# VHH binders against o28486, part 5

Target 1, 243 residues: o28486
Amino acid sequence: MIGIIGGTHILEIKVLKDVEETRIETPYGTAEIDVGRVDGIDVAIIQRHGKRKDKPPHRINHAANFYALKSLGVKYVIGMGSVGALREEYSLPSLIIPHDYIDFFSGVTIYNDSLVHVTPGFDEYLREVLVEVARKISSFPVIDKGVYFQTRGPRLETKAEIAMIKSFADCVGMTAGSEATIARELGLSYAIVCTMDNYAHGIKNQSIDYREIVEKAKENARECLKIVEEAVKKVWEEKIQRT

## First folded at step 17 (VHH)

Design r5
Fold by OpenDDE, fold request of step 20:
Structure r5 (fold): chain B 243 residues (1-243), chain A 120 residues (1-120)
Amino acid sequence: as target 1 above (243 residues)
Amino acid sequence: EVQLLESGGGLVQPGGSLRLSCAASGFTFSDWAMSWVRQAPGKGPEWVSGISGSGGDTYYPDSVKGRFTISRDNSKNTLYLQMNSLRAEDTAVYYCARGPFTWYSGWDYRGQGTLVTVSS
């Protein structure tokens, strides 16, 4: 079984066949997981913001989510996300597959009662798979590495904040660092592919209608999902099916 | 051997139109997304358009959106770029590329390019 974690856009897309909605109790809380199949491959999907969209970024129970996945036998987790672009030279839309991240704000950890230190990061194998797939089938540009800057949310960043972080990162989001950290602590492999749907505040003036923005974001998410689905197949073939 | 050969470039007046073609060979054309990129003198490469393997999905930057149309004929292994309402700033060498424009990994394959000059 391969894990997928996505945002609100994944809710609008029927990804799984033979889907079973489950609630899994974990030591860290309850996780909602949809279990089904993608092209015959067992897949578990988590909507990080909840099915009811009642989990803003700072309230996401990452520990419960990833623990639940682990409990199901998941070893590889692929994340889908949406981020703001911090580089004006990037063309929108674009995909980014970050190689590192900055997260000073979330403070997420499962090590609350013991002295354990891990060095977190995105799984390089999964990154390679995502990059390979994206370079073949993506219909818009791919940033095949970059630094993901995580803010706590849920509010958007001020111009001053963006002015500061743009010197250190390629995109800004609210969840990928937390997910990567928890994944590492739990011994899961995790990487993420993100759509850049808009520029971060103050990077570039965008005069786009809100409706247009939403539609574009949905479209971009569909493209991202195609990449994730192909990545799932590849991971299955290389790491699961042969074992 | 993978080959991409662009054609259709030339001199055109502002407001004019051109249609570029890219003949692909040496690989399963429909399995790959394709892209057009351009490079103007003294400038870096700019992504112009991308299209999915099936041709069902197309994307454009704001700089060319509404003016350029990417398409493909998988039966002919050919990629197209219809350029309308051309502007002086569209002057560049246009390249056909296998896969999307990527920032660090470079081009998987790119053609030799065709020059488009928009001038009065």
Scores: ipSAE 0.902, ipTM 0.955, lowest interface PAE 0.4, mean pLDDT 94
Fold by OpenDDE, fold request of step 20:
Structure r5 (fold): chain B 243 residues (1-243), chain A 120 residues (1-120)
Amino acid sequence: as target 1 above (243 residues)
Amino acid sequence: EVQLLESGGGLVQPGGSLRLSCAASGFTFSDWAMSWVRQAPGKGPEWVSGISGSGGDTYYPDSVKGRFTISRDNSKNTLYLQMNSLRAEDTAVYYCARGPFTWYSGWDYRGQGTLVTVSS
């Protein structure tokens, strides 16, 4: 079984066949997981913001989510997300597959009662798979490396904040660092592919039509999902089926 | 061997139109997304358009949205770029590429390009 973690847009797409909605109790809380199949491959999907969209970024129980996946036998987790672009030279829409991240403020960890130090990061194998797939089927540009800057949310960043962080990162989001950290602590492989749907505040003047932004984001998410699905197949073939 | 051959470039006046073509060979054309990228003298490459393998999904940057149209004929292994309302700033070498434009890994494969010059 391969895990997928996504945002709100994944809800609108019937990715799974034979979907079973499940709730899994974990030591860290309850996780909602949809279990089904993608092209015959067992897949578990988590909507990080909740099916009811009631989990803002700072309230996402990453520990419960990833623990639940682990309990189902998941070893590889592919995330999909939406981020703000921090570089004006990037054309939108674009995909980014971060190779590293900055997250100073989330503070997420499962090690609250023991002295354990892990070095977090995105799984390089999964990144390679995502990049390979994206380079074949993505309909818009791919940033195959980049630093993901995570803010706590839920508020958006000020211009001053963006002005500061743009020198250190390629995109800004609110969840990928946390997910990567927890994944590493739990011994899961994790990488993420993100759509750049808009520029971060103050990076480039963009016409703000909310409706258009939402629609574009949905379209971009669909494209991202195609990549994730193909990545799932590849991971399954290479790491699961052959073992 | 993978081959991409662009054609259709030339000199056009502002407000004019051109249609670029890209003939593909050496691979299963429909399995790949395709893209157009342009590069003006002294500037970096700029993504112009992308299209899915089936042709069902197309994407554009704001700079060309509404003016350019990407399409493909998988039966002919050909990619197209219809360019309308051309502007001086559209002057560039236009490249057909297999897959999307990527920033660090380089091109999977791209053609030699065709020059488009928009000038009065």
Scores: ipSAE 0.902, ipTM 0.955, lowest interface PAE 0.4, mean pLDDT 94
Fold by ESMFold2, fold request of step 20:
Structure r5 (fold): chain B 243 residues (1-243), chain A 120 residues (1-120)
Amino acid sequence: as target 1 above (243 residues)
Amino acid sequence: EVQLLESGGGLVQPGGSLRLSCAASGFTFSDWAMSWVRQAPGKGPEWVSGISGSGGDTYYPDSVKGRFTISRDNSKNTLYLQMNSLRAEDTAVYYCARGPFTWYSGWDYRGQGTLVTVSS
């Protein structure tokens, strides 16, 4: 079984066959998961913001989500996300497949009462798969590595915040650092492909508006989903299927 | 052997039109997304359009949206770029590329390019 965790539009685009909607109780809370098949492959999908879109970035229960995936036997989790570009020379629309992240502020962990220190990072194998697939089938440009700066949210970043971080990172979002950290703590492999739909606040002399960001992300989500679906097939073939 | 051959470039007046073609061979054309990328003298490459393997999805940066149209004919293994309302800043060598422009790795395969010059 392969896990997918995506944003607002993942469940509105019908991905699964033979769908069973379920809620899984975990020590960290309840996770909402859709279980089914993609092209004959067992998949579990989480909408990180909840099926009612009621979990803003700072309220996402990452521990429950990833624990629930692990409890279903998932070992590989592919993320889908939306980010702002920190470089004006990047063409939009595009995809970015980050290779590393900066997250000073979220503090997300399953180790609240014990002394455990994990070495963080995105999974190298999953990242390679995402890049290989994207280089074949993406209809718009691919930024095939970069640093993801995670802000806590839920507000968008100020111009001053963007001015501070743009020398150190390539995109900005609110979720992938938390997901990578929790996945690593639970022993799961995680990497993410993101649509880069808009320039971050102040990168171009353009107003930013979360409604426009959401609409662009919705329009571009099909490309991101194509990449993820093909990546699922490749991971299945290479790491799971033994016949 | 993968081969991509662009044609259709030339000298045009501002406001004019050109249609570029790219003949593809050596791979299953319909399996691959395709791109047009241009490079003006002394500048880095600039993505100008992309199209899915089926031809059903097309994308453009704001600089050419509404003026350029990408298309493909999978039965002829051919990619096209219709360029209308051309401007001096569109002057560049235009390359047909297999797959998307990939920022750090560059494109997978590209043709030799066809020069488009827009001047009075």
Scores: ipSAE 0.683, ipTM 0.878, lowest interface PAE 1.1, mean pLDDT 89
Fold by OpenDDE, look of step 17:
Formats: C-alpha cells, structure tokens, sequence
Structure r5 (fold): chain B 243 residues (1-243), chain A 120 residues (1-120)
C-alpha cells in the first residue's frame, strides 16, 4: 500500500476506486484515511485539512496521520501540495519537487518523552520518481529542485516576511516540512510535488487573495494528480511488486 | 535518435500571425508532453506553452495567454504553435522541446529553433 497526502483539492477529485472510509485510532489521535485503489494499486489517502475542511494548517495532526499510514503497512508516502512562488522568474503555473525544506516554527515531533534526534529530509528515491515522471508528462514547467519554506499559518505572509525568506527558498507553504519531519521520525519515505499557483506576497505587483489562491490550486490540482498517479505506479512496480 | 525540427519562423509585422511547426521523430510522440520555449537576444529562456501527450491539456503563461495556441497531431508526430496578435516583445528564437521546461536539469531534448521577428 502506498500513501498519498493532499489538501482540500483532493476532496473534489475522485482518485480512488473501491473506496473505504476508515477512522484509525492512534496514540496521537484519530486519523481519517480513505483506502482504495489507483489503477489496481492499493492506496491510502489522507486529506490533511480534514474531510470537513476543519483542520487549518496549524491544527493538522501530522503525527496521527502518518502513524495511521504506518500502521496500515505504508512505507512510501507521496504528498501533494499548493505553494506560493518565491522567484519572480518562475512561470506560473509550475510544478516544484523540493529537495530540502526550512521549518523553524512548527515544532512538530513524536519524541516528546525521549531523547531522539533525527535528521529530516525528503526521500531521494521518491523525488527521483516524481522528477522522472514530471519530465515526461507534465504540461507545466518543472522546478525539479528547490527549498520549501514552511510557515505556520493559517495567515498569509507579510511582505516583510516574504522579503526575508525569498533569499533562502524557492517556494512557501504551510505543511510539507511538518509532514517530512514526522515521516522521518516514523521511518517512512516521504516526498512531495507541489503546484505553484501564485506568487508569494510582494514577489510581483499583485494583490493576495486567499480565495483566489484556493481557486487556482483547484484548477491546477489535476496536473499534480497526474504526476502522482504515475509515480504511484512506478513505486509499486519498483519497490513493492518486485519484492 | 530523438530529433525535433522547428519551422515556420520569419518576419512579421506587429499584429500579425505566424504558425510554427515542429516535426518529431525517434520516440513515441504521444507518450510525451511537449512544450514551446523562446529565447530573446540577451534574455534567458521563457516558457511559452505546454501540452499533454494526448493534447487534452494545454497551458500558457500570462504573457501569451489568449494570443498563442499550442496543439499537436499525434498521427503526424507534429507539434504546432499558432501565434496571433504578435508584438515586438515576442521576437525570439522559438524552440520545440520534448517534455516540460525544467529549471535545473535543463532540456531533455529541443530543436535548433526557428527565429520569429516582429517588426514594423
């Protein structure tokens, strides 16, 4: 079984066949997981913001989500996201497959009662798969390398904040760093592909409207899903079916 | 061997139209997304348009949206770019590329390009 984590746009896209909605109790809380199949492959999908869209970024229970996936036997998790572009030279829409991230503010961890230190990061194998697939079938330009900067949310960033972080990162979002950290702590492989749907505040002369951001993300989500579906197939063939 | 050959470039007046073609060979054309990219003198490459393998999905940057149309004929292994309402700033060498434009890994494959000059 391969795991997929996505935002609210996944709610509108029927990705799974033979869907079973499940609720899994974990030591960290309850996770909602949809189990089904993508092209005959067993997949578990998590909607990170909840099916009722009642989990804003800072309230997402990443520990419960990833623990639940692990408990189902998931080893590889592919994330789908929407981010703001921090580089004016990027054309929109675009895909980005980040190779590293900065997250100083979330503080997420499952190690609250023991001294365990992990070095987090995105899984390079999954990244390679995503890049390979994207380079073949993406209709968007592809940023096949980049640093993901995570803010806590739920508010958007100020111009001053963006002016600072654009020196260090290529895109800005609110969840991928947390997910990567928890995944690593739990021994799961994780990588993410994101659509760049808007420029971050102050990158170009534009007004920032959250509603508009959401709409663009939905519009571009199909392209991201295409990449993920093909990636799932490759991972299945290379890491699961042959073993 | 993968080959991409662009044609259709030339001199055109502002407001005019051109249709570019790209003949592809050496690979299964329909399995690949294709793209157009242009490069003006003294500037970096700019993504112009992308199209899915089936041709069902097309995307454009704001700079050309509404003026340019990407299409493909998989039976002929040919990619097209219809350019309308051309502007001076559209002057560039236009390249046909296999796959999307990628920022860090570079081109998978691209042609030699065809020059489009928009001038009065």
Amino acid sequence: as target 1 above (243 residues)
Amino acid sequence: EVQLLESGGGLVQPGGSLRLSCAASGFTFSDWAMSWVRQAPGKGPEWVSGISGSGGDTYYPDSVKGRFTISRDNSKNTLYLQMNSLRAEDTAVYYCARGPFTWYSGWDYRGQGTLVTVSS
Scores: ipSAE 0.898, ipTM 0.954, lowest interface PAE 0.4, mean pLDDT 94
Fold by ESMFold2, fold request of step 20:
Structure r5 (fold): chain B 243 residues (1-243), chain A 120 residues (1-120)
Amino acid sequence: as target 1 above (243 residues)
Amino acid sequence: EVQLLESGGGLVQPGGSLRLSCAASGFTFSDWAMSWVRQAPGKGPEWVSGISGSGGDTYYPDSVKGRFTISRDNSKNTLYLQMNSLRAEDTAVYYCARGPFTWYSGWDYRGQGTLVTVSS
């Protein structure tokens, strides 16, 4: 079973069949998971913001979500997200598949009551799968590596904040660092593909409107969905369907 | 052996039109997204259009949106770029590329290019 976690439009995966909505109790809380199939491959899907869109970025229960995926036997989790571009030379729309992240502020962990240290990161195998698939089927440009700067959210970044971070990162979002951290702590492999729909505040002398960001992410999310669907097939063939 | 051969470039006046073609061979054409990338003298590569394997999805940067149209004929293994309302800044060598423009890995495969010159 392969895990998929995404934002607002993840449940629109075209090929998803035999869907069963479940709620799973974990030591960290309840997770909402849709279990189904993509081209005959069992998948578990989480809408990170909740099915009722009631979990803003800072209220996402990452520990419950990833623990629940692990309890279903998931080992590989592919993320789908939306980010702001920190480089004005990037053409939009485009995809970014980050290779590393900066997250000074979220503090997420499952190790609240024990002394355990992990070195987190995006899973390189999954990243390579995402890059290989994107290089074949993406209809718009791919930034095949980059640093994801995670802010706490839920608010968007100020111009001053973007001016500070643009020298250190390539895109900005609110979730992937938390997801990568929790996945690593639980022993799950995680990587993410993100659409870059808008420039971050101040990069191109334009105002940022959250509704505009959501609209552009919706319009471009279809490319990410195509890539995630194909990546699921490739991971299954290479790591799950052993000869 | 993957081969991409562009044609249709030339000299055109501002406001004019050109249609580029790219003949593809050595791979299953319909399995791959395709793109046009251009390179002006002394500048780096610039993505100008992309199209899905089926031809159902097309994308453009703002600089050419509304003026350029990408299309493909999968029965003839051919990619096209219709360029209208051409401007001096469109002057470049235009390359047909298999797959999208990829920022760090660069092009998967590209042709030798066809020169488009827009001048009075």
Scores: ipSAE 0.696, ipTM 0.881, lowest interface PAE 1.0, mean pLDDT 89

Design r5
Fold by ESMFold2, fold request of step 20:
Parts: C-alpha cells; structure tokens; sequence
Structure r5 (fold): chain B 243 residues (1-243), chain A 120 residues (1-120)
C-alpha cells in the first residue's frame, strides 16, 4: 500500500476506485483516510487539511496522519503541494521537487516526552522516482531540486520576509518540512512534488491574492497528480511487487 | 536512437508568422511530453511551450501566451509551434525537446535548433 498526502484538491480529482472512507484512532488523535486503488494498486490518500477543509497549515495533525498511514502498512508516502517561487527566473507554471528543507518554526515531533533526535530529510529513492517520472511526462518545466522554506502560516509571507529568505531557499510553503520530519520519526519514506503556481510576495513586484494561488494550484493539480500516479506505479513495481 | 529534427526557421518581419516543425524518431512519441525552448544570443534557455503526450494539455509562459500555439500529430511523430505576431525579442534559436525543460539536468534530448530572426 502506498500513501499519498495532498492539499485542497486531492479528493476532488477522482483517482481512487473502490473507495472506503475511514477514520483511524492513533495515540496522537484521529486521522481521516480514503483507502482504495489506483490502476489496481492499493493506495491510502489523506487530504492534509481535512475533508471539510477545516485544518489550516498550523492545525494539521501530522503525527496522527502519518501514524495512521503506518498502521495500514504504508511504507512509502508521496506528497503533493503548492509553493511560491523565490527566484524570478523560474518559469511558471512549473513543478519543483525539493531535495532539502528549512523549518525553524513548526516544532512538530512525536517525541514530546523523550529525548530522541532524528536526522531529517526527504527520502532519496522517492525523490529520484518523482524526478524521473516528471522528466518524461510533465507538460511544464521541472525544477528537479531545490530548498523548500517552511513558514508556519496560515497567512502568506510579507515582502520583507520573502526578501530575507530568498537568498537561502528556492520555494516557500507551509507543510512539507513538517511532513518530512514526522515521516522520518515514524520510519516512513517521504518525498513531495509541488506545483509552483505563483511568485512569492514581492518577487515579481505584483500583488498576491490567496484566492489566485488556490485557483492556479487547482488548474495545475491535474498535471501534478499524473506524476504522482505514475510514481505510485513505479514504486509498486520496484519495492512492493515481489514475484 | 532518439532523433529530433527542427525545421521552419528563417527571417520574418515584425508582426509576421512562422510555423516550426520537429520530426521525432527512435522512441514512442505519444508516451512523452514535448516542449519548445528558445535561446537568444547571450541569454540562457527560455521555455516557451509544453504539451502532454496525448496533446490534450498545453502550457505557455506569459511572454508568448496568446501568440504561440504548440501542437502535435502523434500519427506523424511531429511536434509543431505556430508563432504569430512576432516581435524582435522573439529572435532566437528554437529547440524541440523531449520532455519538459528540467532546471538542473536540462533537456533529456533536444534537436540542433532552427534560427528564427525577426527583423525589419
């Protein structure tokens, strides 16, 4: 079984067959998961913001979500996200598949009452799969590595914040660092592919409207999902199918 | 072996039109997204259009949107770029590429390019 964690539009694009909606109790809270199949492959899908879109970025229960995936036997989790571009020379629309992240602010962990330190990072194998698939089938440019800067949200970044971080990162978002950290703590493999739909605040000297970001992400989500579906097939064939 | 052959470049007046073609061979053409990328003298490569394997989805940067149209004929293994309302700043070598432009690894395969010169 392979896990997918997506944002606002993941459940609106009907990728699953034989869907069973479930709620799983975990030591960290409950998680809402759709279980079904993509081209005959067992998949578990989480909409990170909840099915009713009631969990803004700072309220997502990452520990419950990833624990629930683990309890279903998931070992590989592929994320989908939306980010702002920090470099003017990036063409839009595009995809970015980050290789590393900066996250000073979220503080997410399952180790609240014990002194355990993990070495963080995105999974190298999953990242390579995502890059290889995107290089074949993406209809728009691919930024095949980069640093993801995570802000806490839910507000977008000020021009001053963007001016500060653009020397250290290539894209900005609110979720992937948290997801990578929790996945690593739970022993799950995680990587993410993100749509780069808009320039971050001040990069192109243009106003940024959250509604425009959401609409552009929706328009591009079908392309991103094609890459995730193909990556699911590749991971299944290489790591799960044994015969 | 993979081969991409561009044609259709040349000299054209501002406001004019030109259609580029790219003949593909050595791979299953319909399995791959395709793109056009251009490079003006002294500049880095600039993505100008992309198209899905089926031809059902097309994308453009703002600099060419509304003026350029990418298309493909999978029965003829051919990629096209229709360029209308050409401007001097469109002068560049235009490359047909298999797959999208990838920022760090570059193109998977590309042709030798065809020169488009827009000048009065």
Amino acid sequence: as target 1 above (243 residues)
Amino acid sequence: EVQLLESGGGLVQPGGSLRLSCAASGFTFSDWAMSWVRQAPGKGPEWVSGISGSGGDTYYPDSVKGRFTISRDNSKNTLYLQMNSLRAEDTAVYYCARGPFTWYSGWDYRGQGTLVTVSS
Scores: ipSAE 0.662, ipTM 0.870, lowest interface PAE 1.3, mean pLDDT 89

